VH-VL binders against UPF0179 protein Maeo_1037. Designs and how they scored, part 2

Target 1, 145 residues: UPF0179 protein Maeo_1037, of Methanococcus aeolicus (a6uvu3)
Amino acid sequence: MDKRITLIGSKIAKTGNEFIYCGVLEECSECRFKKICHDGLIVGKRYRIVSVRSAKHPCIAYGDGVKVIEVEPSNNFTILIESKKALEGLTLSHSDIQCNNILCKYYNLCHSEGMPEKYKIMELHEKIKCPKGNSLIKATVSTIN
Short names: E, the ipSAE of ESMFold2; O, the ipSAE of OpenDDE; V2, 0.75 times the mean of E and O plus 0.25 times the DockQ between their complexes.

## First folded at step 1 (VH-VL)

Design b9 (framework fv_barzolvolimab)
Fold by ESMFold2-Fast, scan of step 1:
Structure b9 (fold): chain C 145 residues (1-145), chain A 121 residues (1-121), chain B 107 residues (1-107)
Amino acid sequence: as target 1 above (145 residues)
Amino acid sequence: QVQLVQSGAEVKKPGASVKLSCKASGYTFTEYDINWVRQAPGKGLEWIAWINPNSGYTYYNEKFKGRATLTADKSTSTAYMQLSSLRSEDTAVYFCAREVGYSYDYWFDPWGQGTTVTVSS
Amino acid sequence: DIVMTQSPSSLSASVGDRVTITCKASQGISDYVAWYQQKPGKAPKALIYDASTLESGVPDRFTGSGSGTDFTLTISSLQPEDFADYFCQQYYSYPFTFGGGTKVEIK
C-alpha cells in the first residue's frame, strides 16, 4: 500500500506536514488506538501527511488530542540552503547553517533534524530574509542513501 | 435524511467484471469512509474494503486485494466498487455502508439497500 | 484474522421473553464490537456500538455487554418487530469480521 493511516497530535495534523514515525505508545496499545496503529508504518521512517480527518479524539500522550491521518513515505524535505550551492540537480552533504539564533522563525529550516548525510536539490523556491545576513534560498530536497 | 442508494441487480458470467455504485445523500460525502460488505445466500457478512472519499485512500481485505477496486466521485457523491475475475462463489448481495467513526468508532450506519450480483454460466 | 463465534445460530421465543445472544472473539478485542439487526430482504441496522452503547432511536429493551472476548446482546422483553437476524462485528483489527448470525423467530 502506498498510503497508510495513523494517529498524530491535532496541532500538527495538517496536510503537507512531515514527521518521523515513533511507534505505538505503550499507554495506548491495548486501548482504542491499537487498530489504527497496525498499518505497517516503519519506526524511524519519515512520512508526509496527505489527508486529515476532521474529528479530534482524546489521547493521554497528546494534550490537544489526536486526529486520524493518511500518510505516505517521504524522501523530500523543505530546507534553507546557501544561494551559492543552490543548483537544481546538485547533490550536497548535509550541513546546518552556522547560527545560534533559536528564536528565528526560520531556525528549523536552517537546522533540519533527521536529515540523511546526503541529499539532492529537486526544486528551488523563494529567497528568504536572514536576520544575520546570510544569502539563503528555500529548496525542496530528496534524501539519498 | 442520511441514506445510501445502490445500483440495480447484475448478472455476469465467470471471468467478467462488475462495477457497483453507491450514491450518498443527506450528509457531507467527503467526511465519512464508505465500506463494502457482501452476503452470500444463506451465509454471513464478509467485509471487503473501505475508501476515504476525500483523499481516495483505500484499504482492502487481503482476500479481495487485486480483484476489488474502490473509487469515489466527489462531484456526484458516489462510491464505486469494481470486482474482477468473477467466480460463482462471488454470487452475493453487496452492501455499501457509511463508517460513522474516525478513530475507534468504526460501526456502520447507514447501509445501502444492497445490490444482488449473480455469477453463472 | 479474528474469528467471531456467535451462539445460538437460531432460537424461538414468545413475545415478552428475555432473549440472550452471545458472541465470542478468538482473541481480545477490548470493546470494539457492534451489533446489527437485519430483517428479511432489508439492509442491516446498527443497534449497539462499543459493546454497550445504544444507537439513537433504538429501544432500551436492547442492551449490550462484555469486553475482551465475550460479548452479549440481550432483548429484555421481545416484541413482534424484533423478529430478525442479529449479528456481531469486531472492528478492533483488519479485516473486520462478523459473527455467523442468530435468527430470532417469534413462536
Scores: ipSAE 0.000, ipTM 0.526, lowest interface PAE 12.7, mean pLDDT 80

Design d1 (framework fv_daclizumab)
Fold by ESMFold2-Fast, scan of step 1:
Structure d1 (fold): chain C 145 residues (1-145), chain A 120 residues (1-120), chain B 106 residues (1-106)
Amino acid sequence: as target 1 above (145 residues)
Amino acid sequence: QVQLVQSGAEVKKPGSSVKVSCKASGYTFTSYYMHWVRQAPGQGLEWIGYINPSGGDTEYNQKFKDKATITADESTNTAYMELSSLRSEDTAVYYCARDYYDSSGPFDYWGQGTLVTVSS
Amino acid sequence: DIQMTQSPSTLSASVGDRVTITCSASSSISYMHWYQQKPGKAPKLLIYDASNLESGVPARFSGSGSGTEFTLTISSLQPDDFATYYCQQYDSYPLTFGQGTKVEVK
């Protein structure tokens, strides 16, 4: 299909996670993985991780090292929203959920960095049992643009 | 040849502190998270926490949050775990273990263990 | 916390027997690992991500399962296999282990 291979920080290298590609960092100029890490990715575009290789590699940009991942382009993204605000077709303003548990398996869905100011709920999925007691539901959303 | 070599057994009085070391060799120390796990005599395994030796980021089991402090010294390829305010129930064998995956196992290499005995 | 419960806690077996150990998670998990521990020794990784055999581990060991039920099987028990076996989840913190299954001589 239209899948690409790249490398990303080990702690965020999980199947189902999404990220926005921000371009090449200055530190990457002499990295032996620069070509596979950055080639074929579009700055500002969101990608979804579809598979992760187990081996870790040293990386100057990520202290935890990086893993090889396979990604596909994403035209919308998955997040967690408060259950009381969850209605398909509803447009929501981004609201920050107060939580510092970066190891929670749902952390990236709760704290999608680079979230647009407004987004539309396209589809509701399962409710999530939050370790901190928040009532959350998984949703597929799209940017208003 | 990956090796994790821990410091020797210690006998401590209640209320004291102990610092256990784990010296790594045979791989790039900063490329893998190091975890600490304990086992009380005749009991099962209990996870304490980990450190990312690159940068020093740590995570703890809430049960050990105010008791254990995990550190790492990149210059000597050594991880440390310090336990404070020791009580008799802290008597256990303490293991360091290397994390092959994303900071949550599998633990592919383990140290030999350090017996910490807390008694009067 | 995700609780990992092993069954049985103790198993008596003879050399050549097929041994099965079960591990049940209190919540659905993506993957888990199995370790072997002999008296006075550190645990040793046997199976990772539910079904992958660690390098150097004999082919008589195998793992299977998904969701909440996982199984470790020893197809033909050898003298070297009398030990305690532990399962571990890595789905969320704190990382948790099963209580252990001791495989002892019948």
Scores: ipSAE 0.000, ipTM 0.492, lowest interface PAE 16.0, mean pLDDT 79

Design d10 (framework fv_daclizumab)
Fold by ESMFold2-Fast, scan of step 1:
Structure d10 (fold): chain C 145 residues (1-145), chain A 123 residues (1-123), chain B 106 residues (1-106)
Amino acid sequence: as target 1 above (145 residues)
Amino acid sequence: QVQLVQSGAEVKKPGSSVKVSCKASGYTFTSYYMHWVRQAPGQGLEWIGYINPSGGDTEYNQKFKDKATITADESTNTAYMELSSLRSEDTAVYYCARDYEYVWGSYDAFDIWGQGTLVTVSS
Amino acid sequence: DIQMTQSPSTLSASVGDRVTITCSASSSISYMHWYQQKPGKAPKLLIYDASNLESGVPARFSGSGSGTEFTLTISSLQPDDFATYYCQQYDSYPLTFGQGTKVEVK
């Protein structure tokens, strides 16, 4: 049973959508559904929505409410890596970018929890501009070394 | 109900400054970045910058770095944008807009907008 | 800065028409967003991340594309759809918008 029930913003709660759990639901700290929202989700890990329930529920972090969804985990993570290390097909050892700006909107992708010690770069995406001046690119990585 | 309500229209002389407010309601103010975008009469949209209300971290379009100052007041759930050294080409409707944040890691889409504040700079 | 160029700048159409608006980026980008703006109103988000329909937006709207070429399609134009449409890139700062495409009655 690798399927998980969780809650996500009503706007993105669509079957077939994939998302990266970035810890944004952590800001719903007073939500009565907190255990369902956060328990068992790994920051930076990709999930695919397989079903969506129609009822909307209030959430402190989302004024438009949340919906119950069922997700399947993916073996792929989306993270930010230094552009100089960004080459598709390379296997890299995980190393955190030295940054303590916890208020940055990219913080969770730079500091993903649960990353394996080694990962393979599967696909490179867009570059981002770091508020602290690091040259970063978004990448899909696989946990299979 | 999620809303952004902006301050009223202003008429300013060249060289003066203006401060536009944007009051948020219906959501957790500190959970979403707030952006400012302007639109000159009959023209397109131009991005000014953003603020993270949770810590005051800002990013500006280089064109506006010495002109715009974006701030936020958590106690009143209000974001502000101040423009200094106003020129006639700063005449525009100024919008605040909430960042559409989702777990996909995608940002910088604007799902909720203020109604706009017309700033007219003329002598 | 990444420049966004829309084509056409103005489009005349009739109710029931299929309308396609294109947006070209000066550099390869991953995705973009699309907005609708009616006179005297703030823009409204239609499509995010190139192809995802915003909640409450009619299914006749769709988006596609990758790299430097993206499109917004309205499959069967309705009276409520006469408006100006803008694309926006978010691959790099500063965020930039297309110049707009005005869809007007034929």
Scores: ipSAE 0.000, ipTM 0.515, lowest interface PAE 16.1, mean pLDDT 79

Design d2 (framework fv_daclizumab; at its last look DockQ between E and O 0.44; V2 from the best seeds 0.00; counts 0 for: pae E 7.7 > 2)
Fold by OpenDDE, look of step 2:
Structure d2 (fold): chain C 145 residues (1-145), chain A 120 residues (1-120), chain B 106 residues (1-106)
Amino acid sequence: as target 1 above (145 residues)
Amino acid sequence: QVQLVQSGAEVKKPGSSVKVSCKASGGTFSDYAMHWVRQAPGQGLEWIGYIIPIFGTAEYNQKFKDKATITADESTNTAYMELSSLRSEDTAVYYCAREGYDYWGAFDIWGQGTLVTVSS
Amino acid sequence: DIQMTQSPSTLSASVGDRVTITCSASSSVSYMHWYQQKPGKAPKLLIYDASSLESGVPARFSGSGSGTEFTLTISSLQPDDFATYYCQQWDSYPYTFGQGTKVEVK
């Protein structure tokens, strides 16, 4: 099954939101919700919230509590790719943009987490003015297979 | 205005089983943890286990892992607890209790209790 | 399991009295709650998280404590307060209750 039921911080529990599951936290080790929160998710994988329940539950990791959510693996990603590789319909092997500027506002798009090994370019967006002069373009990509 | 209404008193023979129900009304059901607590005559309170209906899986006090089976039906807002292999020492009032909003382990709403009497 | 020990087990008091019930845990607990139970009735939540008053509960009830020592106090006992009181902890499975403190008329 693709869909999973889990818990997430109440403030970010919104339909359409995406998150990367980062694994079990130390403070979760003795939590009675540990199994519910963690067993169904894969570390490093991106998930999309497809529904949210209204009730809140207490959480040590989230001070404002958590809500029950239904999630599915995210198959679409927005990333930056080299312009020379930017062609709709093309299948590429994923590679991060070579840049160490972690303070760049595009860093996360250049180094997107949870990316599959291969993806298909679904839609090209605007070119990005890279501070280092790289020729980059924003693209929506989808997991293949 | 949420209320929990439990099924009526039961009289059972040793070795038999009983299934107690707890129906929630006046509010949400699926997202909240529903707990079961027993109280033997003249005794204190003992936690049995709980279920969050939407998750469908229950957690138990190890003492009752082979005694109680907790389930829930979201379509009817009803939680159930089945007790198997009944013995005289299982005679008690059994309560369902909801874990409250923002409460960690606190039960803010209780059913009226169900007396289960096991006698030969 | 975490054992909860209440003191006293029985308490005789008069209307208007200040009543204090203690609950000692065998180990430090994260959350402590207090309930009131009258004969033939289900328990009622009074205090949650050691000191938070449940909605609708009279202000004469209060709770305090942390770690392994907790107290429930009734500042001025009223006729409606004669009942059995239980502390309850959450730290790890299983949830456990104190043995109860019966507050009865002197």
Scores: ipSAE 0.111, ipTM 0.705, lowest interface PAE 3.0, mean pLDDT 91
Fold by ESMFold2, look of step 2:
Structure d2 (fold): chain C 145 residues (1-145), chain A 120 residues (1-120), chain B 106 residues (1-106)
Amino acid sequence: as target 1 above (145 residues)
Amino acid sequence: QVQLVQSGAEVKKPGSSVKVSCKASGGTFSDYAMHWVRQAPGQGLEWIGYIIPIFGTAEYNQKFKDKATITADESTNTAYMELSSLRSEDTAVYYCAREGYDYWGAFDIWGQGTLVTVSS
Amino acid sequence: DIQMTQSPSTLSASVGDRVTITCSASSSVSYMHWYQQKPGKAPKLLIYDASSLESGVPARFSGSGSGTEFTLTISSLQPDDFATYYCQQWDSYPYTFGQGTKVEVK
């Protein structure tokens, strides 16, 4: 498996959390942890945290420090898509649901940050009751590229 | 909870080397910074260096970079420090210490110390 | 290197005295810690981050200060408090300790 050891901010270092690796910050160019933080990670790639160790270490980018984590690549997202577009195996270009209700409990599934321009539907799950009447279904999707 | 147990006292001749061990029990080891600190007789504390075992690379006080070699073995939860080319001024108690998880550079757990005596 | 200078180097005190130890840094530090050491024993962390009391340390110990000047105070000295005290900075390598302050019975 393609698991890696790295460091991430203590507040987001939780098993199951995901992040997108954005590259080396300028502040990190002479950091003593630079290799461990960054080596082997691919810019733009999404990673899932599979384990977290308890020790904190200082970091210029994270005021509460960083923790050692084990990560693996993540190509899958859970999102809501329009039911009329939902067919397993179909590749879609991303389109936003026309809804800006940030208080909705489903908001993050309708507006997943970091969503690639294209995705493939891997599995369809249950339909949900949208408060605005949109016909939405929960889906597991995979990034393409 | 966590304890650090060091190897026993050593008496060495000038020019020889010594390897001191520090075994952690009762907690996690590999992701903590494990430090070495020395105290010459009647003197204060001097920081030697540290290792974070999972990174495998030690960092040193420049004063000690040609004297000390710090390593760790994750499988036995043990940190090591080897002192080379011993001289009489290397006579000291050598402590291992753990940097605490809620702290920035504070040593919350200390080993009992290992006396290294260098004499003819 | 950041030099840490403690004052006084030695003080004689009686049980019940208020004891104050000063640590002066050669440049500003954000992370300062205090340790107690008794003869034949390893140092023990008392105070981290200048003023935060470590678990299990009696409330008569307190720390204060910022920048270049830091103080450790024992509000009412007890027999268990006769020891040597060290300040320590973490802000830059090498980590450095003050030279120590021995608190001894008068």
Scores: ipSAE 0.028, ipTM 0.607, lowest interface PAE 7.7, mean pLDDT 83
Fold by ESMFold2-Fast, scan of step 1:
Structure d2 (fold): chain C 145 residues (1-145), chain A 120 residues (1-120), chain B 106 residues (1-106)
Amino acid sequence: as target 1 above (145 residues)
Amino acid sequence: QVQLVQSGAEVKKPGSSVKVSCKASGGTFSDYAMHWVRQAPGQGLEWIGYIIPIFGTAEYNQKFKDKATITADESTNTAYMELSSLRSEDTAVYYCAREGYDYWGAFDIWGQGTLVTVSS
Amino acid sequence: DIQMTQSPSTLSASVGDRVTITCSASSSVSYMHWYQQKPGKAPKLLIYDASSLESGVPARFSGSGSGTEFTLTISSLQPDDFATYYCQQWDSYPYTFGQGTKVEVK
């Protein structure tokens, strides 16, 4: 019973897509679909779209409307890790990268709030240019807890 | 491809209730909005409300909020509209209509209509 | 509520005539649709999103407009086109229709 039915913008309503639920927009305060779109979803939690229905419905928050989707919680995070530790399939203990530059556009990927103590590297992406000279790579990781 | 077939004409007394059905065949039912629209004799079209069957939630025109109840049965692909406290002013043809894909509030498929006559 | 006003309420026309029907909204609308209704029949969708022709509808029908003013045009009226025409908005609840324009012979 992990699956939930909700509505999301038509442009991102594709099976396999993931999104982080960010809460109710101001424009949705009078929307009749408020409870269906937002009830049962946890702010900050990542969800994966497992199926998409074909019909589109009008929504004031999305100019191209919304579609009915089925979602399940995702245990995946996108984070930055040291390149020397980056190997797909490896299980690592989480530790924050030592950096106090809170204004860096990568800060949240270096200091993920929801990361458990251990994670498994699922996929490696691009290397990033760290302003402080750290050798970092973007990765999709799966939670184990 | 999709067809909507409505129940037959009804003659009702003032103060009674009527329940009209609308059965969908040949396509998608559960995730589309199923609307109800009425037309009094010689008059224009007036929107009553809709239901999206998969959610079980209905939305109403404010003026019908205390008069109409819209429900759906996914197992039979049937939408229903019940009107309570009937008055002579409720005499009209009642249509069910599906809100179409990519049409943003347009009704692409209509039922044939059900005449409800309220007389003493 | 957004009120839709059609002009004219009734028009007399002959086969081959160019017919224009106007729909005015009391405030700006994002989506406007047009329907044709023949006596004893349910309405039929003709034009959606102001200017898109519904599948199976003859090319002599066209729609235009934005904001508060929308127009339905029949370029060369045919016998099958004598009917009542309705505009309908969706921008906000409730869904509202114009009062209708009856196109009749002569």
Scores: ipSAE 0.016, ipTM 0.599, lowest interface PAE 6.2, mean pLDDT 82
ESMFold2 (binder alone), look of step 2: mean pLDDT 92; pTM 0.942

Design d3 (framework fv_daclizumab)
Fold by ESMFold2-Fast, scan of step 1:
Structure d3 (fold): chain C 145 residues (1-145), chain A 122 residues (1-122), chain B 106 residues (1-106)
Amino acid sequence: as target 1 above (145 residues)
Amino acid sequence: QVQLVQSGAEVKKPGSSVKVSCKASGYTFTDYWMHWVRQAPGQGLEWIGYINPSEGYTEYNQKFKDKATITADESTNTAYMELSSLRSEDTAVYYCARSEYYGSGYYGMDVWGQGTLVTVSS
Amino acid sequence: DIQMTQSPSTLSASVGDRVTITCSASSDISYMHWYQQKPGKAPKLLIYYASSLESGVPARFSGSGSGTEFTLTISSLQPDDFATYYCQQYSDWPLTFGQGTKVEVK
């Protein structure tokens, strides 16, 4: 229930999408939307989009413009982890899955950008069909408090 | 019938090594982790480590990392634990136990071997 | 290492009694299990994820708690329930057990 309003690139402005806030861009130093875009967000924290406004606004940082979104902090997020490391309640240090198949529909879950150094496994889900034959399972993880 | 059957009791001298086996049957060996737990006479349970047989990955209690070596042979559905440099303090019943590691599971040790008594006599 | 402390270490009870065993963790844990062990036998899983009853375990057994305080309850003690009970955490490596609670005949 800690909802915040911000602006994000229109291409990714879809309800249900998640992102890691990366900080204030240099291009935004004179942008009139800087306060809305960046105030109240914590660098390195994950947010989930809960609503998207229809209007598109021009922005120097985004060629396709930006939309107003409402976000909630997301401490729980979905990734793929190696089955050998998958134990609910276990705290893991992040390590990259070695794979160069960028066309795989699971690529972003295997190579999640902005992963915290440590996370806790909250819930294990289904095992996925890996085209490379890796033993992977979908997991809901949380940032460590 | 899911079953874990361990090798028989061993009596060893200080400084020697022992290798305990745990043969699994009635399930897919590579779908479960295999843990090793010891219990000294009249004492509680102490976790040694586990192996994921499908990938050979092991994790140890740091107390046992230089004493215990856990391995698995998929062709015989058998897990092993070797203890080196035995001391009288290693006298205990050693158990193997499986746990599930997929999303529908619960990761509790739901099936246990009968235990292997290792006695280190001085 | 996360330390698991059980209380009491021993309790004397009669058939039909309600028995409660407590397990305290030295830090917040998300998940823990309860096991039963009879003399000369391997432990048996009773409760997983703090409150879920293992298949084949009688409904008189129940678990509750969160954070650092957990309890195992036997609603109406039966002769088959005289045993030692262990809690175990699996929120962090290494896995650790409580010292055990022995339920003996009064």
Scores: ipSAE 0.000, ipTM 0.486, lowest interface PAE 21.2, mean pLDDT 79

Design d4 (framework fv_daclizumab)
Fold by ESMFold2-Fast, scan of step 1:
Structure d4 (fold): chain C 145 residues (1-145), chain A 122 residues (1-122), chain B 106 residues (1-106)
Amino acid sequence: as target 1 above (145 residues)
Amino acid sequence: QVQLVQSGAEVKKPGSSVKVSCKASGYTFTSYYMHWVRQAPGQGLEWIGYINPSGGDTEYNQKFKDKATITADESTNTAYMELSSLRSEDTAVYYCARGWKYGSGSYYFDYWGQGTLVTVSS
Amino acid sequence: DIQMTQSPSTLSASVGDRVTITCSASSSISYMHWYQQKPGKAPKLLIYDASNLESGVPARFSGSGSGTEFTLTISSLQPDDFATYYCQQYDSYPLTFGQGTKVEVK
């Protein structure tokens, strides 16, 4: 089984939510939950929450506390892709959208961190209004290999 | 604990329609896709399609596009599959099965309903 | 459509035997999933993504393969393992299954 147990902020500890593991925070280096929080997770890899335990625990890194969660590696994530490349089942090589508008509400979907070299389009969603005039559509994509 | 409970067996006349239900419990209904798969007597498995209960998006096997309609009701955590214009060839056990919403898990099925036998005869 | 062909279609075996089932895809695919089905029951997931053992499945089950040829192996057959086994691809729509391999008592 690929399932791991870790801790995450209680506000985002919901079944189905995904996160990218960013490594050990300095505040957690002396934490009593260090082994649970960090062992077995790969920095830069995306994980999906598959279960959440009810108890809430104090944590310096999270003002609202943390909950114990069970996670699995996630190969799916949501990004924005050029409409001309948007075909379900198509395999694409990652190419960055050239844009420096960090104030755009879509910036994080256009500049998703941890993108694999290749991904497969699983599901197409709605088109978005790009302030820069790019023709973009929201898509759920899956990693390959 | 995760359970998928399907409606009971149906006997239908050719040309009629049937609607099979699949009630989910023990998990967040909108966090998983619900697939439908059929199995004719003595035959193998055949994929019909799926629904994303969060938003209602569907995908169908082209063979079933004009025959099957998959829907979901979030208020009751129930998925439905309606088959129209029934023929004797539609006699089969119909299963609902959940797929994880993300990654390869969307396309393999960790929990299945018990199955609903639909018999189409004159 | 990607066609999945299993061999053998029927296999007679005794408890303790090593059982091997093969699944051939009509086109190269990335991964294969395997299910077990007993009479009157829904299928049960055994292996996903070619070689990953589903939680709760005994270690005697294993999967391997790539491209067009995939294999399910049961290292030491138990009484509970007499069943029909199905492979499944997810590389393209529609999702397709093999025709099934029935493992029966010799």
Scores: ipSAE 0.000, ipTM 0.485, lowest interface PAE 18.7, mean pLDDT 78

Design d5 (framework fv_daclizumab)
Fold by ESMFold2-Fast, scan of step 1:
Structure d5 (fold): chain C 145 residues (1-145), chain A 123 residues (1-123), chain B 106 residues (1-106)
Amino acid sequence: as target 1 above (145 residues)
Amino acid sequence: QVQLVQSGAEVKKPGSSVKVSCKASGGTFSDYAMHWVRQAPGQGLEWIGYIIPIFGTAEYNQKFKDKATITADESTNTAYMELSSLRSEDTAVYYCARDSGYEYGYYYGMDVWGQGTLVTVSS
Amino acid sequence: DIQMTQSPSTLSASVGDRVTITCSASSSVSYMHWYQQKPGKAPKLLIYDASSLESGVPARFSGSGSGTEFTLTISSLQPDDFATYYCQQWDSYPYTFGQGTKVEVK
């Protein structure tokens, strides 16, 4: 797989999160990080964050700053969805699962920041034993741009 | 083609510090990761850390976080590694090496290496 | 930290032999590389991303594997191949190397 280094908003910069690259922003024209932040990324393509560096850097587009991340391209991605909404072939509008248990090994799958407005359920996997008692199932979904 | 040239051998006393340089020529410096790796005599390779010069911050092997400081000077295309509180166990050849992952779009391994700098810690 | 263990630590071989070196990771890794080091020289990248041959490296070298088990193969050993070989995981910090496999003349 084609792995790259880029930068993204600190609040989104979590291993396992995915985002759609939207292109160069007008605010980025004077940024010293513009080249490394944007070079080699394809507009409209989804990327998965595979590692995150600790340091924050200033960014005019993100008030909380940005972190250096390593990404790889993704055509499909894995999330946790409520079992009652889990039907292969169904197109869903994204809504976050309410949970504040950041120590949960499934936290990133429940709180995937930067998800598209809509996604299609491609495949259902195993049900998850949620510490908070939610009825969740792991699913592979496709981005709908 | 990028070439890396390191500073010469050093003999240091226990408790002192040493600063090794690695000068890049023949390519882009600021956007590429520059790693530091050491090898004690007759031993294997040990990764110390790296810096991407344009970001100005380094990532370290936890073992070296209180001992090594990695910096870069974009104006001279030179990366540095300073090692403090030297002990005899720090006697090793220190290599700088860059990875070309930024250019090739992969985790491309460390493909360009300096010649190495022998640091000897003796009283 | 991910521990990389190579097998064997030393092997004796003759020119023309097929040589296989194994590298085991203590947990699953997505990316790893192989390096060759000759005495008194810096390491040289041989294989990146487990199976991709670095430019200028002879086709007799190949890499395979995924997860926790990786293999470097030299299909027909040449005199220039007597060296120490290192695997490295490129998945998570700190990046770690195997202890090395020294390929010696029989």
Scores: ipSAE 0.016, ipTM 0.564, lowest interface PAE 7.0, mean pLDDT 82

